Miniprotein binders against Manganese-dependent 2,3-dihydroxybiphenyl 1,2-dioxygenase (bphC). Designs and how they scored, part 9

Target 1, 315 residues: Manganese-dependent 2,3-dihydroxybiphenyl 1,2-dioxygenase (bphC), of Geobacillus genomosp. 3 (q8gr45)
Amino acid sequence: MTAEIAKFGHIALITPNLEKSVWFFRDIVGLEEVDRQGDTIFLRAWGDWEHHTLSLTPGNRARVDHIAWRTKRPEDVETFAEQLKAKGTEVQWIEPGEEKGQGKAIRFRLPNGYPFEIYYDVEKPKAPEGKKSRLKNNVYRPSYGIAPRRIDHVNVWTTNPSEIHQWLKDNMGFKMREYIRLNNGFVAGGWMSVTPLVHDIGVMVDPKGQPNRLHHFAYYLDNVTDILRAADILREHDITIEMGGPGRHGISQAFFLYVKDPGSGHRLELFSGGYLIFDPDWEPIEWQEHELQEGLIWYGPEMKPGGPMDDTTEC
Short names: E, the ipSAE of ESMFold2; O, the ipSAE of OpenDDE; V2, 0.75 times the mean of E and O plus 0.25 times the DockQ between their complexes.

## First folded at step 3 (miniprotein)

Design t4 (from s29 with E14R E53L L80M R87L; at its last look DockQ between E and O 0.01; V2 from the best seeds 0.00; counts 0 for: pae E 16.8 > 1.5, pTM O .474 < .8, other shape alone 3.211 > 2.5, placed apart)
Fold by ESMFold2, look of step 3:
Structure t4 (fold): chain B 315 residues (1-315), chain A 92 residues (1-92)
Amino acid sequence: as target 1 above (315 residues)
Amino acid sequence: SDEQIEKLREILDRIKKLVEEARKLIESGDLKEAVRKLYRALFKVALELAEILKALEEDPTDPEAKEELEKLAKEVAELMREIEELLKKLES
């Protein structure tokens, strides 16, 4: 049995302004605060099945502590550890409970420095009575506010995406779904997954030449109209909507809204719609350089090269 | 202290119940799923023990109770490792 990654599990973020970041993610975005451990705050969308899908830890600057991937089976964690060590990757074991609500895990860095974690065992927290769902297959009732259903994907930037695309394919079983090839042959970006999603992870070139940056992570909303409602909520609280509004991607075909956490500058994408891939022999979709803007923005606000959407945070 | 002794007895009772649940699952003949459910149950016990041990360290009312819980946590961790090895064999 080959060890397999089942899904994007959670992202652990460091913020220089914990109070503001908690206000943004908990009170504005409507994620449920489920636990605390030391100074770390754990959150989830109302429809997530895991203990948490986001954690926030205070620090001196915004950065990513780790991006976590759940395996299909408990034994796969050790198998990944053995395979990664055999290929020269340094692996740190994380003991059960060291991260609240999570069993043993391994942490390691990709060749370009991305901080990854692989785990299996995770707790589902018991909801407080006022938040408990009557619907048996939910833990929490649907949240108020923007109220995303679940974590969806992460988008990271690097110097040479092709090297990381290949690494993810060879070591974690990710499959390329869509990618951008420039006229000179350079692959500027790729959307990869182990699920039916178009991407669990996107790996793009950083125009500033930085080796390991977070561009955004995403929460999924069930309906496109939820994106429009999210825009109203953000404007009600005087929070800037990046590019001035929502749009639709060509790649993935999903509707989007980008917003930075005011406490940290980490970018959140609110994401809805899109297509699913069930075919095992999917042929990756190539987008050429003259199609780049259409691939990123099918319609909606225009993305300005060199503008604020080029901002990233440290991994 | 009587409070920590009662906490230890509650933990032991939960462990005994988990062992009985595992026995019933194995007897049902659904071995692969029974082994996975046993692993998950032991994981929950490990997390509970870790939380109780942290509380005892911050308010150490009974050092003997803490020592017993640490021994149990070590045994649970070893059982989980043995189950991981068994799951590898079952996947073969």
Scores: ipSAE 0.000, ipTM 0.291, lowest interface PAE 16.8, mean pLDDT 87
Fold by OpenDDE base, look of step 3:
Parts: sequence; C-alpha cells; structure tokens
Structure t4 (fold): chain B 315 residues (1-315), chain A 92 residues (1-92)
Amino acid sequence: as target 1 above (315 residues)
Amino acid sequence: SDEQIEKLREILDRIKKLVEEARKLIESGDLKEAVRKLYRALFKVALELAEILKALEEDPTDPEAKEELEKLAKEVAELMREIEELLKKLES
C-alpha cells in the first residue's frame, strides 16, 4: 500500500525570546497553551484536535525546528521511512513521547534543507473543564484573543521551487493546485496540497537566493470579519501589521493579514476565505507573468519586491 | 540596457558551462552539489531576465532588445528543464 500524507500537523519554532513569543501566540493570537516539556511550550487553536499545532522552544536564533505532517495510516510512517532511506535520505527516528503528545515519528531533511517530520500517533486531549466547549464537536471554547480556529498551511522559500515541487509530489504525494510561470518558463511558486485545501504548503522562489527559508505559517479564521477584528487587536497592542493592512490574494483567493512574532520574527498569516478542491482530476491553474500582480494582490495593499515581505526566517 | 543584455549573455555562458560540467559530474557521482550550483545560477539569470523583460514591457521603444531577451529567456527555460531532468535522474 502506498504511504499517504493526511494533513499539515504542526510546526515547531525556535525563538530567541520565548517570553515575548509566548505572549504573542498565547495572549494576543489566543492560542491555548496545552503542555510543556522542558523549556518547550506547546500550543494549539481552539478548533484544533491534536495535542498541539505549534511549539515554541528557546534558542539563540529564530529558526524552524521542524514542519510536521500526519499520515493517513499508522503503517505509513514506516513505509515513508523505508522509501526515504532507499533514496539515500538520512532518517532519524523519534521515540514515543520524545515530542510530548506524539508517538513514534521520523525526522529528515529535504534536498534543500527543509526539516520535516512525519508522524501518525498523536494524543487528542480534552480541554480543561473551565475551557471546554459546550458544543460537542469543539474542543476549546473560543474565548480570548484573535482566536483562530485551526492551523492551515505553511509557506517556504527556496532557490528552485520546481525541485521541491517535484520532490513533494514524488515522495509525499502532494498535488499542484496553482502555480506561477514566468515568461522565461521559470516556475516562481507553487501551491500544493494533499487535502481539499488549495494549499497545505506553498513553495516559492527566494529573491535573496537562500535555499531553505520560512516565509510564513498560517492559522485559519472562519470569517473575513474575524480578520478585521484581529487587526484591531494587534494594533491595540502596538503590533505592526505588515503592508499596513489586510488584503485578498488572487491565488488561493485568500483574505490575508500578515504579522511577525515580535519575539522571533517568524511570520504568521491570519487566513480566511479561499476555496476547496474536491475534483480528483483537478488541473493546476497556471498564473502567467502578466497575471502575477492580480495573483498576489486581487485587492488590498501593494506588495513590492524588496520590501519587508521578502523577509524570511531560517528553515 | 546594452549592459544588462551583455551581463545576461555572460551569465548564460556561465550556465552553459556549468551544465556541461554537471553532465560530466553526473557521470562521476558527485551530482547533488553540481545541480545545486546550477540551480542557483539559473535562478539569478531568471530573475535578471524577468526584470529586464518587465522594463522592456514598460518601454516598448526597443523591439530588438525585447526579441533578444525573449530568446535568452527561452534558452534559460530550456536549461532549467534540462537541469530538472538531471535532478530527477539523481533522485531515482
């Protein structure tokens, strides 16, 4: 049986200022702190189901420790491990509980250096009594902060996106949903998924020529108005909104708001809207160079090359 | 500008040489590093070409320059495809 990825699971971040990062993600964004292990803090959104979707660990610099993907079946972890090893990828086994709330997993690096984790076994703890939703199909009640529902996607930058697109397709079964092709034939970016989302992962070109960078990770909010409320909350706490405000992408049809964690400089996207893909024979949508402006910004703030939006963190 | 076109030609020549070197290296087994270097070089060229093409689209006063740039862009695209194929062979 072919091993398959089910979803984007969680992201583990290293921050040079743990206290400030925790303040941002827990108190401002409104993620729930659910556990600690050593100096690592584990968080999730109120509508997440797994043990955590974000972890924060102190370090000397901001970087991504790993991006984690959950398999469809328990046996898929071993199958992925064997397939990766057969292709010459070094695979590290992670024992149950080594990462709190998670069973046996593997960690490895993509050819460009992206640190990935693949797992299946994960705890799904209930919320504490005081934070438990009265609605049976919710875990936590949305009670404070920006309060996004769930983790949504990750966006990474590299020198050659097509290499990574092909690797993700061949090794992890990702499908291309939308992509940008320049006049010279260069693919500047691709949005790929294993779910009905337009993207679980975006891979774009880094204009600075860096091989493995995190541009952002995203949490989903149910309504556009929730994004607007988030903007107010951020400004009330004197946090800068990137590009000066929210907008809508043509690609993915996302209503977006970008903000950096003031503790680490990691970029968070607050995401709402979009569309879902249910067709098994989906043909990827090609955006041409002359369409790029509308692809990036359907309406909203101007996005210019060389601006703050080109900032990334180590991945 | 003539200077930009000349720079692109130089970069293209470098890339062609790198591709040839990579072909030779693939035969010798140290393929990953060669391919990485090629991708980096191609990326730089692609970005420069895109910038030049954009500038030319904004100033259509030099149709010959535009045609030359389009030709260069096509050559770069072909080289990128070739490198992608080489990468596929390396990862198989």
Scores: ipSAE 0.000, ipTM 0.251, lowest interface PAE 12.6, mean pLDDT 88
ESMFold2 (binder alone), look of step 3: mean pLDDT 83; pTM 0.786

## First folded at step 4 (miniprotein)

Design u1 (from A3 with S1D T5L K15E R27A L30Y E33L E40K E44K K45R; at its last look DockQ between E and O 0.01; V2 from the best seeds 0.00; counts 0 for: pae E 20.3 > 1.5, pTM O .546 < .8, other shape alone 3.17 > 2.5, placed apart)
Fold by OpenDDE base, look of step 4:
Order: C-alpha cells, then structure tokens, then sequence
Structure u1 (fold): chain B 315 residues (1-315), chain A 95 residues (1-95)
C-alpha cells in the first residue's frame, strides 16, 4: 500500500524563554498542559485528541525542532522511511516514548532543511476530571484563555517554493490548493493539503533569501467572533497584535490574527473561517500578481512588504 | 492516568487481533509493539510489578521474531507467534 499522511500533528518549538512561552501558550492562548518530559512541556488545544499539538523546549535560540505529520496507517511510517532512504534522505528513528506520548517515528530534513517528523502511534489522553468536557466528542471544556479548538496548519518560507511544493507532492502526497504566480512565472507561494483544509502547509518565498524559515503555525477557532475576543484578551495582557488587528485573506479565506510569542518570537496565527475542499478533482486556484493584494488582504490591515510580517524564525 | 493507558492498550490489542484475523500481520505487529511500549510506560509509572516488566521484554522479543518470520515469508508461523504474544499480553494485563 502507498504510504499516506493523514494530518498535521504537532510542532515542536525551542524557546530561549520557556517561562514566558509557557505563560503565553498555556495561560494566554489557553492551551492545556498535558505532560512534561525533562524541561519540555507538551500542550494541546481543548479539541485536540492527540497527546500534544505543541511542545516547548528551552534552548539558546528560537527554532523549530520539528514539524510532525501523522500517517494514515501505522505501517506507513516504515514505508516513508524506506522511500526517503531510497531517495538519499537521511532518516533518524525515534523510539517509542522518546517523544512523550508518541510511538515509533522518523525524523528527517527536507532538501531545504525543514525538520520533519512522521509518526502514527500516539497517546490520546483524556482531560483531567475537572477539565473534561461533558460532551463525549470534545476533550476539554474550553474554559479559559483564547481557547482555540485545534491545531490547524503550518506556514514555512524558503528561497524557491516550487521545489518544496514538488517535493511535498512527490514524497508526502500533498496537493496544491491555491498558489501565487508572479508575472515572471515565479511561484511565490503555495497552499497545500492532504486533508479537506485549504492548507495543512503553506510554503512561501522568503523575501530575505533564507532557505528554511517558520513564518507561523496556526490554531483554529470556531467563529470569527472568537478571534475578536482573542484580540481583546491579547491587548488586555499588553501583547502586540501584528498589523494592528485581524483581517481576512482572500487566499484560503482565512480570518486571521497574527501574534508573536513574547518568549520566543515564533509567530502564531489564530485562524477562523476559510473553506473546505471535498472535490477529488480540485483544480488549484492561481492567483496572479495583480490579484495578490486581494489574495493577501481581502479586508483588514495593510500588509506591507518589508514590514514586521516578514519576520520569521529558524526552522 | 494509568487506567486510561490500560484501556487504550486493550483497544490496541483488540485491533491487533482483528488485523491478524484479516491477514494484515504487519499492521498487527505495529500495534503490538506500541501496546508493549505503552505497557512499559505504565509500569514505569507504577513499578510495583517488576516481574511484569521482565515478561514484557520477552514478549517484545517474540514480536520481533514474528516480524522476521513475516519478512521471510513464513506467515503461518508468524501468525502463531503473534497469537501467543497476544495471549501472554492479555494474561499480563490481567495480573
């Protein structure tokens, strides 16, 4: 059988200020702390079922340790490992429990340096009794903080997005959903998925010419009004909202709010809205250069080139 | 929570049994390996049964043997080995 990716699983972040990052993600964003392993803290949203969707580890600098993808089948992990090795990719095996709550996995780097993990086996712990939802189809009560439902996607920047788009397609089965093509034919970005989401991963050009950067990862909220509430919460804690407020992208139709973790500088997108793709024959939507402004901002704050939104973290 | 972990282990074992019955031995082995890993984790949290830990290591070896048998095309012996492992794991979990 062909190995397949089921979903974006989790992101592991290194932060130079663990205490502040934990304060932000746990206390302000309202992610639930699930477990600890050494100095690493594992968190998830109230609607996440897996052991974690975010980990925070102390380090000397902010970086992404890995971006993790869950397979559709347990045997797919080994199949991916074999396929990657056959193509000359170095694959590291991660033993069960080496990452808390996770079974056997592989870690590898994409040609541009993105650190990926592929896994299947994962614990699905219940919420503690006092935080357990009364609904069987929820994990936690969304009781505090911004309280996003689930992890949604990751957005990474590179020098040549098309190479990574092709790599993701060929090696992990991602499909292009929307993309930007400039007048010179250069593809400036692509939104790709293996799920009905418009994107599980976005890969865009880094204007600074860096090969492997994290622009943001995103958590999903059910309603646009939840994003507005999030804005109030952030401002109450004197946290800066990037671009000064929320807006809506044309691409993906996302209602967005961007914020940096004060502890690390990693960017979080609080995401709501969008659309789902169920068509098996979906034709990717091309955004041309003259459409780019509406593609990036359908309404909301201006996104200016060379601004703070061009900031990324090491990946 | 150890109790919750044990419930999950039981589910994995049942799934492994179904996969064996369906002839998907590779998938069954993966579930068994994960179940064993979780059992080990549970035992580390509650070290009250060192004898169970030793038994689990033996079961792990049996699972690896079954995997090798599958690679060699000896499916009948692999199934037998996996069934024995499942039985032993169930017995261990009942202690």
Amino acid sequence: as target 1 above (315 residues)
Amino acid sequence: DVEELLEYIKELLEEARKLIDQGDLKAAIYRLLWALALIKTALKRDPSNPEVAKELEELKEAIYEARELIKNGDFEEAVKTLEEVLKEIRETLEK
Scores: ipSAE 0.039, ipTM 0.469, lowest interface PAE 2.1, mean pLDDT 88
Fold by ESMFold2, look of step 4:
Structure u1 (fold): chain B 315 residues (1-315), chain A 95 residues (1-95)
Amino acid sequence: as target 1 above (315 residues)
Amino acid sequence: DVEELLEYIKELLEEARKLIDQGDLKAAIYRLLWALALIKTALKRDPSNPEVAKELEELKEAIYEARELIKNGDFEEAVKTLEEVLKEIRETLEK
C-alpha cells in the first residue's frame, strides 16, 4: 500500500563550535543528553518518546546534516525508497546503528537540496537512575533550564516554495494547512503537516534567493508562560532574543520566541499554544498579500525587512 | 543569481506602483520594505562585481526615497520614482 509519514522525528545539525552548542542546547535549553557516537552528541526534550530529537556534530561551518521523518509502519521505509528511486531521486541507505539509537533509514535530497531522512525503528528513551520521573508516563523528570516538552516542527526557505509544497504532497503525503498567496499568484509560504499540527514543516520563500536554507526548528513548551521564563533565562546568559521578544503568529495562532544557538547560528523557535486540526476535510487557509504581516506576526515584534530574521543556515 | 533577484524586485515594485494607484498605501509600503530587505541582504554579502554593488545601492536609495514620499503624501512623485526605477531594472534585465 501507500507509504505514510507519521511525524517529524529529529534534526541533525553540524556546528563549528560543538562545546558552545552543547552548552546552549543541553544546559540553557535543557535538552537531555542521551548518548554519544564518535563526536556526535544526541539530545532530546524531556517529553520526547524517541531516543533523540536533536543531534550535534562538529564541522567547519553550520549546516544541516538531515531532517528526519518517521514512518507509520516499519515496511514504509523500503516502500519510500522504491517510490523515490522510481521517480528519479537518488537514495542512500543508512544501516541500522549507523545513527545511534536508530534502525535502517534512507537519506535523499529534495529537488532544491533539502537533506531528508526517513526511518522507523528507534530506541525508546530510558532514563538512567536519578533522572527517571516518579510520574509513570513521563520517562525523564523535567530538566532544568527552559525544558521544552517535545520537538515540534521545522521551517525551511527556498526560491520557489510551490515546487516544494507540491513535492511534499506528492511524495510524502503532506497536506497544506495555511499558505500565503501574493497578488501576482506567487505562493510565498506554506504550512504543511501529516499530524494534527498546523505544520510539521513550513516552506517559505527566501528573500535572499537561496535554494535550500534552514530558517529554524522548534521545540514546544506546554504553557505560554514558559516562553516568558525562557526569555528571562536567555537574558540571564546574555543570549540575544531575536526581534526583541516574544510574539504571536496569525498562522497557527501560536506564541513564539526566536533565539540562535550561539555556537552555530542555527535558529531555535520556542513555540507554545496554537490550534490542532482533527478534521479530515480541512480546507487550507489562504492568507492574501495585504494580510501577510498579520499572518506572520499577529502581534509582538514587527517583521523588519533586512533584519536578523532573514538569516538562515545552509542545508 | 543577480538576474533572479532583479526579477523579484521588479515584481515587487510593479505591484507597489499599482497599489499606490489603488490607494492601498499599507500594502505598497510593505512591498517596498520587502524589496529593500532583498537588496540589503545582497549588499551585506559584498557582491564580487563592484558594478553590481553600485547598481544595488542605487536601487536601494531609490526605493527608500519612494517609501518616504508615500509616507509624506507625495504620491505622484512616489509613482514617478518607482516608474524610473522599473525602467532601469527592465533595461538591465534586457542586457
Scores: ipSAE 0.000, ipTM 0.143, lowest interface PAE 20.3, mean pLDDT 88
ESMFold2 (binder alone), look of step 4: mean pLDDT 80; pTM 0.762

Design u2 (from A3 with S1D T5L K15E R27S E33L W34F L38Y E40K E44K K45R; at its last look DockQ between E and O 0.04; V2 from the best seeds 0.00; counts 0 for: pae E 19.0 > 1.5, placed apart)
Fold by ESMFold2, look of step 4:
Structure u2 (fold): chain B 315 residues (1-315), chain A 95 residues (1-95)
Amino acid sequence: as target 1 above (315 residues)
Amino acid sequence: DVEELLEYIKELLEEARKLIDQGDLKSAILRLLFALAYIKTALKRDPSNPEVAKELEELKEAIYEARELIKNGDFEEAVKTLEEVLKEIRETLEK
């Protein structure tokens, strides 16, 4: 069988201010702290079915340690390792339990330097004391915080997105769903997935010419109006809402709110309402150069060139 | 707002200039493409000042010229064109 990626699993972040990042993700965003290993803190949204979907590790500056992808079958991890090595990619094996709650994995860098991990075995979460749901789910929705349901996608920036789009297609089976093509033929951004989502990963051009940057990662909220509630929560704590408010994307058609973790500067997108693709022969949607702003912002706050939305974090 | 845009364009063009000297022509062209995209977006909006619109059109044309010079292998002329554009931007920002 051909090795397959099943989903975006988790993101591991390094923060220069662990206390503030934990306050933001656990207490404001409302992710559950599920475990610790050394100085690393593991978190998940209440509806995530893996041990963790976010980890936070202290370090001297904001960085991405790895972006992790779960395979469809346990043997696929070894198959991906062999395929990557055959193409000259350096692969590091991660022993079971080296990342708490996770079995063996491989870590490698894409040609432009993105730090990826591929794994399969993962512990299932346990309900915190007093939060077991009568709906037979592990937990019920928290009464405090923004309380997103699950991790959704990652968006990364690079110098030449089309080369990375092709690499993801050839090596990890990602399918292009929507993309932006400039008048000269340059592909400025692409939204790709292995799931029914419009994107598990977006890869866009970095206007500062940096080769491997994190623009944001996203958690999903069940209801679009939860985005408005999130804005109120952030404002109550005097946390800057980027661009001054929520909006709606043309690409994916989802509602969004962008906020930086004040402890690290890593950007979180709160995301809801996008469409799903079940069609096996989907034709990618092309957005033209004159539609670039509409593709990114259907309505809501205006994008301002050179502003804080161009900020990224390392890797 | 216009000053913020010009500062960002200035940074992109300064980086492009350095990249041409280093022989990294693909990265240089990328910076020019972004500068053009920002200018085109600003021009599609209804500028409140006709002199600002005229300056943006002139910047756009000069950046296109620099890109074509790079593609044609005329690197010395491309650098000269970029330096002239940067001088104009700096003069505008000093006001």
Scores: ipSAE 0.000, ipTM 0.190, lowest interface PAE 19.0, mean pLDDT 88
Fold by OpenDDE base, look of step 4:
Structure u2 (fold): chain B 315 residues (1-315), chain A 95 residues (1-95)
Amino acid sequence: as target 1 above (315 residues)
Amino acid sequence: DVEELLEYIKELLEEARKLIDQGDLKSAILRLLFALAYIKTALKRDPSNPEVAKELEELKEAIYEARELIKNGDFEEAVKTLEEVLKEIRETLEK
């Protein structure tokens, strides 16, 4: 059988200020702390089933340690490893428990330098007593803070998105859902998925010409109004909202709010109001250059080229 | 191909120049940013030719300068800078 990715699993972040990052993600965003390993803290949203969807590790600078993808089948990890090796990719095996709550995995870098992890075996710990949902189909009771339901997607920037799009398609089975094509034929960005989401991963051009950058990762909230509530919470804690407020993308139809972790500078998107793709014959939607403005901002704050939104973190 | 990338860069800069003249500064800056992305891509693809790399670095710096000039409202100087860059690119492509 062909190895397949099931979902975006988790992101591991390095932060120069662990205390502040933990304050932000745990106390303000309302992610639940699940576990610790050494100085690493593992967190997840109240609706995440896996051991973690975010890890925070102290380091000298902000960077992404890895972006992790869960396979559909346990044997797929080995299959991916073999396929990647056959294509000349260096693959590192991660032993069970090396990353807490996770079984055997592989880590590797994409041609542009993105650090990926592929895994299957993962613990699904129950919520602690007192925080456990009364609903059997939920993990936690509604959490404190902003309280997103689950991790949603990652958005990464590179010099030539099309190369990465093709790599993701050929090696990990991602499908293009929406993309931007400029007048000169250059693909400025693509939204790709292996799930019914519009995107599990977005890959866009870095205006600064950097090859491997994290623009943001996203957590999903059930309602658009939850994003508005999140804005209030952020401002109550004197946290800056990027672009001054929430808005809606034309592409993916996302209602968004962008905020940087004050501890690391990693960007979080609080996301709601997208659409789902169930059609097996989905034709990718092309956004042309003249449609770019509406694609990026259907309504809300203006996104200015060269502005703070062009800031990325290392990965 | 570095030549193909230079062609794309040229086109982007030409468009940026026109957009400056039209007063669409945001669109102009966007094109400059894309041009920078292509330059960096070119630098990565052919690191073996130091002359080309030097030229690309010079182009990069010039585009950064043009962007700053636009941001500062120095449109004439920005256009002049872009024209100089375009001239250099054309000369390179004609070789």
Scores: ipSAE 0.017, ipTM 0.355, lowest interface PAE 6.6, mean pLDDT 91
ESMFold2 (binder alone), look of step 4: mean pLDDT 78; pTM 0.740

Design u3 (from A3, 25 letters changed; at its last look DockQ between E and O 0.67; V2 from the best seeds 0.00; counts 0 for: pae E 8.9 > 1.5, pTM O .640 < .8)
Fold by ESMFold2, look of step 4:
Structure u3 (fold): chain B 315 residues (1-315), chain A 95 residues (1-95)
Amino acid sequence: as target 1 above (315 residues)
Amino acid sequence: SVEETLEKIKELLEEARKLIDQGDLEEAIRELKEALYEILEALKEDPSNPEVKAELYRLLWAIALARTLIKRGDFEEAVKYLEEVLKEIRETLEK
């Protein structure tokens, strides 16, 4: 059987201001702090069915420690390790429990340096006493914060997106769903998935020419109007909403809001709506150069090169 | 050479910036198109240096964005963006 990636699992971030980052993600965004290991703090959205979907570790500068992908089968972790090694990728094994709440995993870098992890075994959340929903599988929904349901996707920057798109297709089974092709044939961005989502990962060209920066990671909100409520919560706490407010993407057709963690500068997208792909013969949607603005921002904020989107963190 | 290519691109982008400020938008777009052709010619030579290749791809993106901003009427933002790109090219050339 062919080894398969099931989903985007979690992202591990390093922050120079742990206290501020925890305040932002736990208290404002409303993620639940579920565990600690050393100086690392583990969090999840209320609907995530894994031990954690975000970890925060203190460090000298903001960076991404790893982006983690869960396999469909426990044996797929070793199969991916063998396949990656056979193609020349250096693979590091992570022992069970080395990352709290997680079984054995492999870590490796993509050709451009993105730090990836692949795993299967993960502890499941348990609702506090008296808070388990009769709707089953729900831990509980907090009465405070933005309270997103689940982690959704990650977007990253590189120098040549086509190289990484191809690598993801060949090595991890990602399928292209939408992409931007410039008049000269250069692919400026691609949105790829292994799930019905339009993207589990987006890979775009970095306007600063860096090989492996994080653009954002995203948590999903059940209702499109929750994006507006999120904006109110952010304004109540004097947190800057990037690019002038909520909007809608042409790619994915989802509603969004961008905000940086004040403690680290890592960008969070609050994401809702959009369409799902169930058909096995989906043809990727191409956006052309003259459609670039519409593909990225259907309405809402304006795309401004060299602005807040350019000051994202490194991997 | 790569250095000669970067010098040409720098000069074309500097001229495009001036033309935008003067309101000569069709000529600014033509200068940006010429810079694109210089980048494509350099990429056909398939440079083996990863940093050079990354810079050339970054410049392709920058030109596409600048042209989009001009077509939208966002001239001030287009000029600011070109200035950032020029700063990076100058830094690369001084090494």
Scores: ipSAE 0.007, ipTM 0.426, lowest interface PAE 8.9, mean pLDDT 86
Fold by OpenDDE base, look of step 4:
Structure u3 (fold): chain B 315 residues (1-315), chain A 95 residues (1-95)
Amino acid sequence: as target 1 above (315 residues)
Amino acid sequence: SVEETLEKIKELLEEARKLIDQGDLEEAIRELKEALYEILEALKEDPSNPEVKAELYRLLWAIALARTLIKRGDFEEAVKYLEEVLKEIRETLEK
């Protein structure tokens, strides 16, 4: 059987200031703390069912420990391991419980250095008493903070996006949904998915020429107005909103708000207003160089080349 | 080829600065753009060098971004951005 990825599962972050990062993600963003293991804190949104969608671990510098993907079937983990090994990729097995709330998994690096994890077995703990939703198809009661529903996607930067696009397609079954092609044929970025989302992962060229960087990860909010509320909350706590405010991308049609975790410098995107792809014969949308301005900003704040938005963290 | 490219980058930066100082921003952008394409062609001669390849892709992206500035009428900012990128590329290739 062909192994398949079901979804973006979680991201594990290393932060040089755990206390401040926890304050930001738990108290301001409104993610729920689920568990702890040593100094690692596990969090999830009120609509996430899995044990966690974010982990925070203290370290000397900000970096991504791993980006994790859940398979469609339990046997797919072993199949992926075998396929990766056969192609010369070093695969590390992670034992059940080594990462709290998760079963047996594998970790490996992409050719450019991205740290990935593939898993299937995961705990789905109920919300604690008093926080459990009365609506049975919700996990938590929406309660405090910005309160996004779920984790949505990750965006990573590299030197040659096309190499990673091809790798993701060949090895993990990702499909291209939208991409940017420059005049000379160079693909500057691609939005790829295994779900009906426009992207579970975005891979773009790093303007600083670095091979493996995290630009952002994203949580989804149900309404555009929720993003506006989030902006107010962030400013009430004297947190800087990147580019000065929310806007909408042409690509993915995302209504976005970007903010850095003040504890680590990792960038969070608060995301709403995209579209879903249900067509099995979806043809990828090409954005040409002359369309790039509208692709990046349909309306909203100006994105300035060489500005703070070019900042990334180690991945 | 790399050394020749570096020298060309230096010359382009000098000319661009001169044009900027003279207030001829449109001409500066045109010259920089042409020069950048020439540099790109030169860099394509050694595509096997991963560092060169990385800088090539960086430059291609920078050109695309600079064009967005030009379309908005931000000529000075476009020239400045390209100048900075070229400087960084030079510094990287000289290591």
Scores: ipSAE 0.412, ipTM 0.736, lowest interface PAE 1.0, mean pLDDT 90
ESMFold2 (binder alone), look of step 4: mean pLDDT 80; pTM 0.770

